# VH-VL binders against q8vl04, part 1

No score or structure here was measured in a lab: all are predicted.

Target 1, 152 residues: q8vl04
Amino acid sequence: MKKQERQRYIKRLLSSNEIERQEDFVKLLRAEDIDVTQATISRDIKDMQLVKVPSATGGYHYSMPVQKQMDTEKKLKRTLKDAYVSYATQDKFVLIKVLPGNGPALATLIEAMHYDEIFGTLGDDAHVLIICKSLAMTLELQQKIQRLLSDH
Unless a header shows other numbers, all headers, positions and changes below count from the first letter of the chain; antibody chains aren't numbered by Kabat.
ipSAE, averaged over its two directions, is called F for ESMFold2-Fast, E for ESMFold2 and O for OpenDDE. V2 adds 0.75 times the mean of E and O to 0.25 times the DockQ between the complexes of E and O.
[cut] stands for letters that were removed.

## First folded at step 1 (VH-VL)

Design a1 (framework fv_acasunlimab)
Fold by ESMFold2-Fast, scan of step 1:
Structure a1 (fold): chain C 152 residues (1-152), chain A 123 residues (1-123), chain B 108 residues (1-108)
Amino acid sequence: as target 1 above (152 residues)
Amino acid sequence: EVQLLEPGGGLVQPGGSLRLSCEASGFTFSSYAMSWVRQAPGKGLEWVSGISGSGGSTFYADSVRGRFTISRDSSKNTLFLQMSSLRAEDTAVYYCAKDYYDFWSGYYPFDYWGQGTLVTVSS
Amino acid sequence: SYVLTQPPSVSVAPGQTARITCGGNNIGSKSVHWYQQKPGQAPVLVVYDDSDRPSGLPERFSGSNSGNTATLTISRVEAGDEADYYCQVWDSSSDHVVFGGGTKLTVL
């Protein structure tokens, strides 16, 4: 089997199966009477730049790389729009509630923005807690978040 | 309303030093990131350096890192660029520019610019 | 380092539509801003965040950004629109502001 043909089959396997280990590729291909070695699959993974991403149900699996890398700023706005549930403020705290599975990613994106108002940011599965440097800065950050949530 | 005034500039020999200043008015100075952008005679715009509203984060183009220092004084509403080890290729009009977004957003649309200050480096 | 590519010049007849392109690898994933600069003057922001306009600017200026190309569109072009136009992005991977080389718009 030629390299290009084999890699097209690997791509199809990724669209229909959650594959965690290189050995799983070998097993699935051999079940289709395609004889490959782990060394061959390892090289294909590198050539195709496959990445491990979190599964919706837990654990990790191989995936094709994102066709385009999203800029952090645009990704933050899209993540907020897609996963936002509610937010509340109290004293120096801003607490953002998001759809489960999105908290850690949102916290990372907010931290990457380097907002001057922020002392620190923590995320769990469904919440992002932002600790601001002062009460006044908490109110400023609240306005910034409201602007990010505005419809375009 | 918003005004950025650049009173500095001048002629300097290679290897010399010069400090540029940008006096801001008409907005809450400490809330906005600011940058220096230069333009060599007849050439395009080149970003030089940026600083967050609080001054806690500074950024530099590779061509000036180690030679230039950006700073700000919120009590005077003034942005500074300390230039050292100047080279002929540093000859340009230098603009100070204000970020559109309050604090650091990472987007950097510059909504207001200073009038520009000519810096000439020649022997 | 990230690079933005603009055509050096664009010519358009009065009243027609001018289009100035800004090419960059996966530029559609970034926020693009556009500036107008007339001789002896500081740049003026005309479009920000791909397609938004600053207050007080004519509705004739608009923008788009998709894939590897961002475009500044100036409709019903007037002689007063003759200027150099620059695109700009923030490259988060290098923490650098990047400008395109500029495009001279001539109204003939």
Scores: ipSAE 0.000, ipTM 0.493, lowest interface PAE 16.1, mean pLDDT 82

Design a10 (framework fv_acasunlimab)
Fold by ESMFold2-Fast, scan of step 1:
Structure a10 (fold): chain C 152 residues (1-152), chain A 123 residues (1-123), chain B 108 residues (1-108)
Amino acid sequence: as target 1 above (152 residues)
Amino acid sequence: EVQLLEPGGGLVQPGGSLRLSCEASGFTFSSYWMSWVRQAPGKGLEWVSGISGSGGSTFYADSVRGRFTISRDSSKNTLFLQMSSLRAEDTAVYYCAKDQWLVPGYYYYMDVWGQGTLVTVSS
Amino acid sequence: SYVLTQPPSVSVAPGQTARITCGGNNIGSKSVHWYQQKPGQAPVLVVYDDSDRPSGLPERFSGSNSGNTATLTISRVEAGDEADYYCQVWDSSSDHVVFGGGTKLTVL
């Protein structure tokens, strides 16, 4: 596997997984039959300038550099402004209704933000379902969404 | 299939106005950002303007801000660029493009381009 | 305002590897996209998100992006690859699409 192909996989792993340790990258890549060592991953982390950010579990997880995160947040705000219709909550669920065609893109953007409150997201044509880790975290996520919608 | 058709450009005098149009087909028009990109004769690509699927958000290059207005009509699947206070430096081939915003991370690129329409500004 | 710098021209022999660079301050933190434009034609997307390739495009096209330089790599170059190549990023601080100046690839 070429370096560029491996690093592309690492980007995808970060979007779908909360990776806390370098050994977790090794484990996930080896599960896909990609032969890597911790030394290789350590170099990739440096090359990609990955950073550790706080997580709700009281630790840290790897994330893309701050500039890409800021760019993602701006994109998320604009997508919400354009496509937002309504939202509802129930227990640990947040359901966002959007204009048709926008659900999958919004779900991906929300996942890319790596909000600690989120267990997982699902998007269909006109809806994004967010599953939070607890009721308290659902309330925190509601506040974050409201702030995004209020920013002009 | 995704298609973007740009019906005609034009010749206008400095200070004049011209509206460009781009007819889209083969995709859910209202769901995608659209852009205008221009290219002066013998020069490189220069981004002009972008508009969200709903039309609620617009972006403009500094060189055209206040003079150009991007808009869209979802009922007609048509993108527009209203150009006013035209200058000789606005002479270029204008392309409409379908935009993709792909994540994770920050991606904004144009995956399908129209054929381009020539706008000439001269006295 | 953010600026992308490309060499004006690159020459390569048929069957060899061409490398076209795109310089930008901390460009490795952005996603870089590449377009191919042949004379009299509209641009065609050849690489997006640093290294991903649109469906139907040859595997000979690849990309990388780290630090202050992104690179488009074209392996086993063919005469049909002669074109102008443009790199592009989104600058979130200005809300602008930024293109490089373009590189003319000549196959000897």
Scores: ipSAE 0.000, ipTM 0.498, lowest interface PAE 15.8, mean pLDDT 82

Design a11 (framework fv_acasunlimab)
Fold by ESMFold2-Fast, scan of step 1:
Structure a11 (fold): chain C 152 residues (1-152), chain A 128 residues (1-128), chain B 108 residues (1-108)
Amino acid sequence: as target 1 above (152 residues)
Amino acid sequence: EVQLLEPGGGLVQPGGSLRLSCEASGFTFSSYAMSWVRQAPGKGLEWVSGISGSGGSTFYADSVRGRFTISRDSSKNTLFLQMSSLRAEDTAVYYCAKGGYDFWSGYLSYYYYGMDVWGQGTLVTVSS
Amino acid sequence: SYVLTQPPSVSVAPGQTARITCGGNNIGSKSVHWYQQKPGQAPVLVVYDDSDRPSGLPERFSGSNSGNTATLTISRVEAGDEADYYCQVWDSSSDHVVFGGGTKLTVL
């Protein structure tokens, strides 16, 4: 199972169960024929920034942190619209030109989205170079940029 | 023309099964997350299930988990909802809907842009 | 699970401004989408990502989202705007699409 798929399942478990221990995640995942180790779950807890919060009956259970992903997505959209100058595509490359000082921030926000179709992202003061995994992925990224910028 | 066509639907008795299909045309099907949304007679919209463009991620409302299975066939541009252990409360018009861009990481696409193209809806009636 | 609250109905006269609210805990941190549904028809997306409009939609439709309330605003309301309106978010903590209960807009 891919990491993102497993982590999404973990989020679902948290919404319907009070999970107190890492071993409980392993047991619940294995019951669904998802083979996973405690080491894998420990890494997932860290990656997802799960926190322990008090339970109504005493003790603690794991919980998702506040809506971090939505804040990042909103900031990405706003930063792109506010700092956008132009973009160009070639083969597997998308080069976005932005107002000076905004390149590194935009590149960091794009990377924080963990888009599986992006091979890598590089930012300098006024440019963001996105390397896509295929031509089809480049076309999709181009369409998404157009959609974000369609607002007049 | 961007379209979603739902040829299915029907009457089924409680405990029965039914498979819905949704045929996409006019867009790159595999690039978009797809959802099933239902509406009981005289009631509001209720999200049922979602699937990423690749099919690698699936999501279900708590009310249908374990009973419904969402899937897609990119070679046929078709979305499916396999419904089992049907209950009277599953009676509704079922819509398939296209999310936003789903090419990057599954779930980000359709929460981000909403559902911009909808099928005409398919009535599913669960009763004896 | 996450819950979105809408008023069940709103009435406006033609030419007036209708405002339909969508309440949710910290909804300003989420992207809100709005749908229009007329009797016997599939929903139509009228506002996405808080305030953006799909191509071909009248400029009379606008949206906002901050704090605990998102609002759909329809200016210079026409009889053809009569419909049910639904707000929608993605709740990343549960991986669920969540719809509001819907608001019936009556133009009288």
Scores: ipSAE 0.000, ipTM 0.527, lowest interface PAE 12.0, mean pLDDT 81

Design a2 (framework fv_acasunlimab)
Fold by ESMFold2-Fast, scan of step 1:
Structure a2 (fold): chain C 152 residues (1-152), chain A 124 residues (1-124), chain B 108 residues (1-108)
Amino acid sequence: as target 1 above (152 residues)
Amino acid sequence: EVQLLEPGGGLVQPGGSLRLSCEASGFTFSSYAMSWVRQAPGKGLEWVSGISGSGGSTFYADSVRGRFTISRDSSKNTLFLQMSSLRAEDTAVYYCAKGPITIFGVVIPYFDYWGQGTLVTVSS
Amino acid sequence: SYVLTQPPSVSVAPGQTARITCGGNNIGSKSVHWYQQKPGQAPVLVVYDDSDRPSGLPERFSGSNSGNTATLTISRVEAGDEADYYCQVWDSSSDHVVFGGGTKLTVL
């Protein structure tokens, strides 16, 4: 597996799990038939600059660094502010229309946010289709993105 | 750089009509909700009307409902306020104002950029 | 109709802290925004979403909002801060933008 693909899986694991030890990454990735060693994960943690933050019940868990999170959020905000045109919803679908040339970039940025509400995201030249897990999740996603855009 | 330019304004008789315009540049006009906010001489700010980026939703203060019409022309990046049945109490400086981007639903939370304002005087 | 109440005026000495209040029923459940207006000029956004500042604005400007009162705080006040200040909310029940009556800040 390419390093980029593996690191994307690591980001997904962080959004849905509280991971306390490097061994937990190895266990979860191997459960998905991704063959990794603890040495490989140790290098990924350093490359991605993952940090340990306090957990609700005490102890710590791994998280994306604040700076990388801020960079992704800033890019998403800029892309939406510069290129957003309109949106439509139906059932579990959110379809966002953007200025031509911006669809794939927007889809990638939304995917990088690792929203739990999203099943999958597809982008073409001028559209992004977001497939949510349910109708209720679609509404929650809309509120999360709207709050993000309230910043100057 | 965001710019909002308001040509127009003037003196009009009570019961008359006047159209204000606001020429926008430096942002994707059709993606942002716009509003008109007025200020009577020596008084505070009063929100008048708002319109969604698409133009599909419009909002009006109770004091102007039925008399004023807000509209926009995305091909010209211009916001309009058509005023009719004007009253002396409509005398004010009128500002066009831009909010932050809202991509889901229609909300007018705050105004990050304001036009220079245009004076409308309603007097005989 | 939703109403925001501000004191008509507040006076402070240079270097001191000015506090301008904005009263509204359960205003803590709403997002409050603040504008500065100098004579003959358009308003300028100084605080949005209760406590966020636009880029380029001094950290001397801050905001808070809880219960029935929102507050704009200006630390280490300078003569150039003399202006009218307005609070504002979006009232979702009426789909209306609501402004406070304004507060004139006077610096000695």
Scores: ipSAE 0.089, ipTM 0.594, lowest interface PAE 3.8, mean pLDDT 86

Design a3 (framework fv_acasunlimab)
Fold by ESMFold2-Fast, scan of step 1:
Formats: structure tokens, sequence, C-alpha cells
Structure a3 (fold): chain C 152 residues (1-152), chain A 123 residues (1-123), chain B 108 residues (1-108)
């Protein structure tokens, strides 16, 4: 596997897993038939400038650098403002209606934010459905979306 | 309306300790990382310390690591900087600062600043 | 330790364009933020994420960032723009906020 493709997988792993140790990257990548060593992963972590951030369950996990996370939030805010039509909440669900053609892109950006409140996200042509882990977390996510829309 | 009020500060002997506080209002306190930035008389801005919205992740400049402790109390909407083993070089106006983006991780840039608190370490 | 380099001073006549540079190794890969500080006052954010402006700031303030140099551009300079200007980045490799040394803009 080429370095760029491997680093794409690393980013994907960060979006779906809380990875605490470099050994966990090696194990997860090998499960995808990507042959790596800890030395390779150590170099990738340095190249990508990954940082450790607090986990909801206690301890720390690897994450994209804060600067790249802020760039993602800026993209999310811009896309949301440009394509936003309306939103509604119900129990564990947040449904965002957007201009046609924008649903999948917005869903991808929301997933890239790695919000702890989110169980899963589904985007079609004109909607993004966000499934939250609890009612309380749905309200927290709603607040985050309202702030993105209010133009800070 | 966002406000950051810094009631602490003062004169301290070298080797002494002092706690600064910054009272925040007008935003969801726990949703934003915060920092302390200082400015020595006639000098430029120097970042001192930062803390995530949850308080679980802290960062320190090399010059203060092991001597200063940043903390926050979400029930009081207050940011603290506990300064220990103070040196003459720590003399500065200390500003608390709020990160711009909604989020709990420290991005390290600031849309609102406190009025600044003078800390003098002498003799 | 990451370092940002600014010229110590820049002079400009009213109505002209001021350009303040911020040099850093591969700074174009980082997001640069700019602060204005007037004597006796706290800093004010004037540009963030290289080129975005906070709500309420005039369009006269703009920014760019590529390669090893970021630039704050102030067009149609007014006497009230006289201040110290600081560039700033987040250095993810050290987990540190880094400020430039500051540039005094004199409007005369």
Amino acid sequence: as target 1 above (152 residues)
Amino acid sequence: EVQLLEPGGGLVQPGGSLRLSCEASGFTFSSYAMSWVRQAPGKGLEWVSGISGSGGYTFYADSVRGRFTISRDSSKNTLFLQMSSLRAEDTAVYYCAKDLWFGELLPGYFDYWGQGTLVTVSS
Amino acid sequence: SYVLTQPPSVSVAPGQTARITCGGNNIGSKSVHWYQQKPGQAPVLVVYDDSDRPSGLPERFSGSNSGNTATLTISRVEAGDEADYYCQVWDSSSDHVVFGGGTKLTVL
C-alpha cells in the first residue's frame, strides 16, 4: 500500500474508533490486510501530526491535529450555511433538510467532526439524518448545530 | 454578550505563588477551550497555557510547565491559573482568552479577551 | 520550537495599503490568525483562518497565507488602524500556541 492510501485509512480509523495506542493502529490496519509495523505507524503519526485528546470513557485517544479539525469545522459551517433549509429533532434524531445535492457532503463533514453525541449519520440527496446516543445528547448536538448556523 | 472579567493579580516575591481567575459570561462556558496569554512590559504576546472545554486536556508553554496549573470550574463559569515558583521573568499582564470555534478541543485562537491582570514579581 | 517572524515596524500614509508579513517554516500548511492591539488595551482578533474576518470588522482587513509567508493587508489605512499587530498559529507538533514578535504599524 502506498503511504497516501495508508494515511487515508488511518483517518478513517480515527473517525470510527477510539485508538489509544500505536499498537491499536497496527492491529486495525492489519485486519484490513494492510501490512504495517509500529515504526511505520510512528512515522505516520508524526507526518500527520496526530494528537491525543480526552476520551468520553476516560483516558486519551488519537485524533487529527486541532488545526485540521478547525479546518473541518470551518468547512462544515460554510456548507451548512450555504445549503441549510431547516432542521427538526425527535427523541434521538436530528433531521437536517438541505438544498438537493448537498446531503451526502454534509453527512461526510458531520462524521469528520467526530461528535461524541452521534451514533450514526445517514445522508441522501436533500437530507441528513443524525442518530444520537441519547435524548440528552440529541439536545447537545442541536445546540452545536444552532451555533454553527448563528454565524460566530 | 461575551464578557471575561479578571479580578486577580498583584505583587509577589520571587518563589511565591498567586492564583488568577477569569469569570466568563455570555456563552456556553464548557463548550469552548480557553487560554492564558501574557505580555511582559513593552514586549509581545506570549501564550502560557490552554485548557479544553471539559477541562480534561491541558497544555503549557515550556517556560511555565511544572510551575503553573490551569483549571476551570464549569459550575462557576470561571477559568483559573495557579502560578507557583514565580520568577522575575513572569512579570506581565495576564489575559484570559476564549477560543473562537464551538468545540471542546484547544484550536488556539481567540475571539474574546479579558481586560488583563498585572502580575509583578520583584525583589 | 516553532518561530514566527514579523518586521518590527511598518509605516504607511493614510489612505495607502499596509502589508504586514509573518514568516514561518511551511506556514502555508498552518492556519494563521491576526490580532490588533492598541496601547493599554487587550488584543482584538481581526483575521482568522488565514483570510476570514470576525463579524463587524471592515473589509479593509484581509489575509493570505502560502509557502513560508502569511500576510495581513490593510487597505485604505485610517489613523485608527495604528496599533501593534501579531500573527499567531497553533503548532500541533508541540501542542503550543505561537505568536509572532509583533509589528508596530505607524500611520503618519
Scores: ipSAE 0.000, ipTM 0.490, lowest interface PAE 18.6, mean pLDDT 83

Design a4 (framework fv_acasunlimab)
Fold by ESMFold2-Fast, scan of step 1:
Structure a4 (fold): chain C 152 residues (1-152), chain A 124 residues (1-124), chain B 108 residues (1-108)
Amino acid sequence: as target 1 above (152 residues)
Amino acid sequence: EVQLLEPGGGLVQPGGSLRLSCEASGFTFSSYAMSWVRQAPGKGLEWVSGISWSGGSTFYADSVRGRFTISRDSSKNTLFLQMSSLRAEDTAVYYCAKGSYYYDSSGYYWFDPWGQGTLVTVSS
Amino acid sequence: SYVLTQPPSVSVAPGQTARITCGGNNIGSKSVHWYQQKPGQAPVLVVYDDSDRPSGLPERFSGSNSGNTATLTISRVEAGDEADYYCQVWDSSSDHVVFGGGTKLTVL
C-alpha cells in the first residue's frame, strides 16, 4: 500500500475508534488485510503529526492535529456554499441534494470531518446519503450541517 | 492534453487598467478552481488571486485587494484578471494555473498545468 | 502572515544528491507542493501532497514533510535538473496560497 493511501485509511480508523496504542493501529489494519509493521505506523504517526488527547472515558487516544481538522472544515463550508441545493431527514438518514457532479466530493469531505454521529456516507452524482448511528445523532448532525450552511 | 493560453498583456502607465485572459482547453474548465500567479523580473513566484470552480469564492493577495478582480466564464472556458490602479510594482509575468482537485472551492491544491505567462509592464 | 523559507542557492556535483529545504511554522500539518522553473519557462509541478509525483516524473525526485521542515530530494542529479525550485502551501488562517522564495540549484 502506498503511504498516502495508508495514511488516509489511518484517518478513517481514528474517526470510529479510540486508538490508545500503536499496536492497536496494527491490529485494526490487519483486520482489513493491510499488512503493516509497528515501525511503519510509528513513522506514519510522526508524519501525520498525530497527538494524544484526553478521551471522554478517561485516558488518552490518538487524534489529528487541530490545523488539519480546521482546514477540512473550511473546505467543507466552501463546498457546501458552492454546491448545496437542499436536504431532508428520515429516521437515521440525512439526504443532501447538490448540483450534479458534486456528490462524491461532498461525501469525501463529510467523511474527512470524522463526525461521531455518522455510521457511513455514500455519494452519487447529485446526492449525498448520510447514515447516522441513531435518531438522536441524526438530529445532532442536522444541527452541525445547519451551522455550516449559516456560516456564522 | 490540457492547455492554458494567455493572449493578453502589454505596457500600461501607472494608474491604468488592463484585463488578462486565459483560455483553457483539454479539461472540464467549469469543474476546477483557477489561480493567477505572478513573477516580477528576477524575483520569485507570488500568488495573486484564486477563484473556485463555480465562481462562488474568490481570494486575493493583500497587495492587490481592491484593485484586481478575478472572474471566469465557463461558456468560453476563459479565466480573467481585471487589473486597475496599476503600480510599477505590478510589473511581472502573470501565469494562469489550473487547480488540482475536481470541484475545489478552496486553495488547498497544487497547480498543474500553468499557462505560458504574459508580461505586464507598468511604466511611465 | 505565513512565511516559507528556502535557501537562496544549492550547489551539487552530477550524480550526487541535492536536498532543498522549505521551512515553515508547523509546516508538517500542511500539504507541500514543489515546482521546477527553468529560465524563460513556466513552472512545472515536480512533487505534490508532500511526497507524490506527477506521472512521467523521474523517480529521482522525492519529497518529505514533517515538523517545521519540508524537503525536496533529487538523487543522481543531472545537468538538466539545474533550475529554480519553489515550495508552496495553502495557509487556511489567511486564505492565501504561499510560495517560498525559491532555491537556485546549480549543477557544477
Scores: ipSAE 0.000, ipTM 0.542, lowest interface PAE 12.3, mean pLDDT 84

Design a5 (framework fv_acasunlimab)
Fold by ESMFold2-Fast, scan of step 1:
Structure a5 (fold): chain C 152 residues (1-152), chain A 124 residues (1-124), chain B 108 residues (1-108)
Amino acid sequence: as target 1 above (152 residues)
Amino acid sequence: EVQLLEPGGGLVQPGGSLRLSCEASGFTFSSYAMSWVRQAPGKGLEWVSGISGSGGSTFYADSVRGRFTISRDSSKNTLFLQMSSLRAEDTAVYYCAKDTYYDYVWGSYYFDYWGQGTLVTVSS
Amino acid sequence: SYVLTQPPSVSVAPGQTARITCGGNNIGSKSVHWYQQKPGQAPVLVVYDDSDRPSGLPERFSGSNSGNTATLTISRVEAGDEADYYCQVWDSSSDHVVFGGGTKLTVL
């Protein structure tokens, strides 16, 4: 497998999994029939400048560099500013209403933020439904979204 | 098929004004950000201005801020660049470019489709 | 303002591998995109997000990005690859799109 193709898979793994060790990358890639060595993954981590960030459970997991995360957050903030209409919360749900045509884009950006509070996100043409892990986490997510909507 | 058609350009005097347009087809126009990118004769690409899909956010390069205004009309699927206080250094081919809005998860805005370009000449 | 630096020209023989660099402070933390422009034509996207290719583009085009240098690699170069190549990033601190100065690829 080409390096670039393998690194695209690594990016996808990071969006779906909290990966703590290099061995976890090897295991997940081999599950997809991609044969790699730990030495190869070590080089990929360095090439992609992956960083370790604290996990909610304790310990650390790999993440994309801070600059790429800041780029994603900036895009999310801009999308919310441009398309935001209203939001409502109910139990574990946050429903964001947006201008038609903007739901899928917003849902994708929210998922790319990898907020710990989120169980899953679904977007249609004019709405984004966010399902949180608990009522308390719904309130925390609501505050994060409000901060993105605020001018500083 | 995605198409961006730039029907007008022209010759204008220094200090004058000119409006460029870009007609879009083949995609949901209001869902995507759009930009203007220019290229002076024999020079490289220079980003000029960008606008969000809704038109609610506009962005400008420092060299054109206060002189150029980007806008869009979703009912006509058309992007505009109103240029004023034109200078000789604004002479360039101007391209409209479509952003890949939905695909932004790991990095920067980039352009998957470009118009044919329209020449703007600022001279006396 | 963020600046991207490219060599003004690169020459390569047909069938060889061309490498075009794009230098920027900590560019490895950004996503780099590459465009090909032939004389009298609009630019065409050839690589996005450091290393991904648009559908329909030849596998010969690939990219990488690490540290202070991004690289566009064109394997098994053909005469038809002769063009100007531009790298591009988004500068999140200024909300600006930034292009490199361009590299003229000559196939001898």
Scores: ipSAE 0.000, ipTM 0.528, lowest interface PAE 13.6, mean pLDDT 83

Design a6 (framework fv_acasunlimab)
Fold by ESMFold2-Fast, scan of step 1:
Structure a6 (fold): chain C 152 residues (1-152), chain A 125 residues (1-125), chain B 108 residues (1-108)
Amino acid sequence: as target 1 above (152 residues)
Amino acid sequence: EVQLLEPGGGLVQPGGSLRLSCEASGFTFSSYAMSWVRQAPGKGLEWVSGISYSGGSTFYADSVRGRFTISRDSSKNTLFLQMSSLRAEDTAVYYCAKSGYSSGWYLYYYGMDVWGQGTLVTVSS
Amino acid sequence: SYVLTQPPSVSVAPGQTARITCGGNNIGSKSVHWYQQKPGQAPVLVVYDDSDRPSGLPERFSGSNSGNTATLTISRVEAGDEADYYCQVWDSSSDHVVFGGGTKLTVL
């Protein structure tokens, strides 16, 4: 397997698993019939600049660099500040109204945040429709958006 | 074909004025922020000015603020740079450049993915 | 005024890896873009937003950005990679786009 393909796989594993040790990467990749060594994974961790972050259970797990997440959030906050008009929620839907020409950009940034609450996001010229997985998840996402809007 | 074409440059005396234009084709011009970047002979790239997709926000380098004015006409798919009080140090090839992000999000986060061919501006007596 | 510092030149043998650095105070908090410029031509975007690659660009080009240093990495360098390379950021404190001074890459 090519390095780029393997690293895309590693990124997907991180999104759905709390991986605490390099050996766990090897085990999960081999379960997908991807034959790797711990030395290969050590190089991938360095190349991707993976970091260990605290787990709720105690200890640490691997994650993508915090810098990428922070930069995406900064972009999202600025887009909201510049283009935000209003928002409304109903059931599993969040509808954000923006200045014309900004809907697709905002939708892309929201998607890039990889919020667990989101089933899907659609943007047109002046609106972003966010479809959440449940009513409870819609309320959680609403709180996140309100914090972004109130944050300086 | 996504293109930026710059037809007008030239020789101008110090203290004079010149207007540069940049015609866009192959993309929705009104959806993207635009910039002017210059390069003096044998020197590096220097950002001059930027404008948001709507024209509602304009940005200028300290060296040109008050002397240059960036503007756009979406009905003509054209970007302009009005230069006044020109100085010898303004001599450079001027490039227009398109933001890499649709919807006119800020230039600084998406780089400049399409560039014009460059227009030489020479300021001398 | 925010300043980006690049080495004026880097030399590399064909097939080897070239690394071009871009130094800036807390540059890891900014998005870095990289441009390639060949003599007599307009710049070409080769890496944007720290590590993303434009469509059609060879996979040999990659980028990273952390702390005070961003790096453009060109693997398995070819003669056609010989060019000037510029890094670029936005400085929010001055509302300016800032370019590095440029690095001339020489292949052999």
Scores: ipSAE 0.000, ipTM 0.492, lowest interface PAE 14.3, mean pLDDT 82

Design a7 (framework fv_acasunlimab)
Fold by ESMFold2-Fast, scan of step 1:
Structure a7 (fold): chain C 152 residues (1-152), chain A 125 residues (1-125), chain B 108 residues (1-108)
Amino acid sequence: as target 1 above (152 residues)
Amino acid sequence: EVQLLEPGGGLVQPGGSLRLSCEASGFTFSSYAMSWVRQAPGKGLEWVSGISGSGGSTFYADSVRGRFTISRDSSKNTLFLQMSSLRAEDTAVYYCAKDSYYDILTGYFYYMDVWGQGTLVTVSS
Amino acid sequence: SYVLTQPPSVSVAPGQTARITCGGNNIGSKYVHWYQQKPGQAPVLVVYDDSDRPSGLPERFSGSNSGNTATLTISRVEAGDEADYYCQVWDSSSDHVVFGGGTKLTVL
């Protein structure tokens, strides 16, 4: 099992169970036929930055860390409104021109949206190049970007 | 040194208009969001409006939406607040303030690290 | 609309520790900033991002933020600390900067 898939199951376990020990993760995952070791779980806890928080019944249990950030879509809308200059399309390519200093941030936000239309995204200082999976998907992506730009 | 200078406010009748200005120096003006914050006599701080560094995004408190317009002129390093349809409850000291940081991945209006001296706006008949 | 609640006043003896609270629904998921305002003056930032201090500010000022309450702590209070203190957050749901109502700190 891939790390990402395993960590998704760990998140699910945390939402349904109060887990106090690393051994509890191993037991619950093996009940789902997921083969893991305590060493693997120890690394996952570190990777996911899980914390121990007080339980209502006493003691402590593992929890996801609180994220202090704005919704990704809101960040994307703001970036487009603040830094958008123009865009052009060519075949499967969408090239967005932005004010200097904003390309890498916009590329990161677009990637974080996980749009199905996108094969890959590259950003430099003032441009974001989006490679779409097909010509038809380029048009669909254009509509999504226009919606973000025109939202009031 | 980072400075924000607000020329004087004024006395205006209800229903009138007034434009406030705030001249910035000592930082790259277009790289930082800015806000207007007001304080009525004997009352607390109330955020009025904000504008991104590029001017592409503007934000307004519900109490002033449709009546006030925030804008900036990067060639003059100046922030403006155009106030119209003024009411008695708009009477306050108005501060311009600089956002500490522009992080597109985290959002706007982190905290105001530099404030203008404030300008009094009085709305009465 | 998001609301921040502060006590109207807090009094403390010189040399003691003052604690000013800022209550808000799930405020621990937001960054909280604190401003000091003395009579006739513009506000001055004293704590930002929950617990960080601007350069040059005394180490007596500190902050914390978790759950539904953020707290500004001023240790070894001095007469010069008398002022109004305001907490502030950015509310991403409304796209508004929100200030608390302010707390008057009296050193007596």
Scores: ipSAE 0.000, ipTM 0.536, lowest interface PAE 12.3, mean pLDDT 83

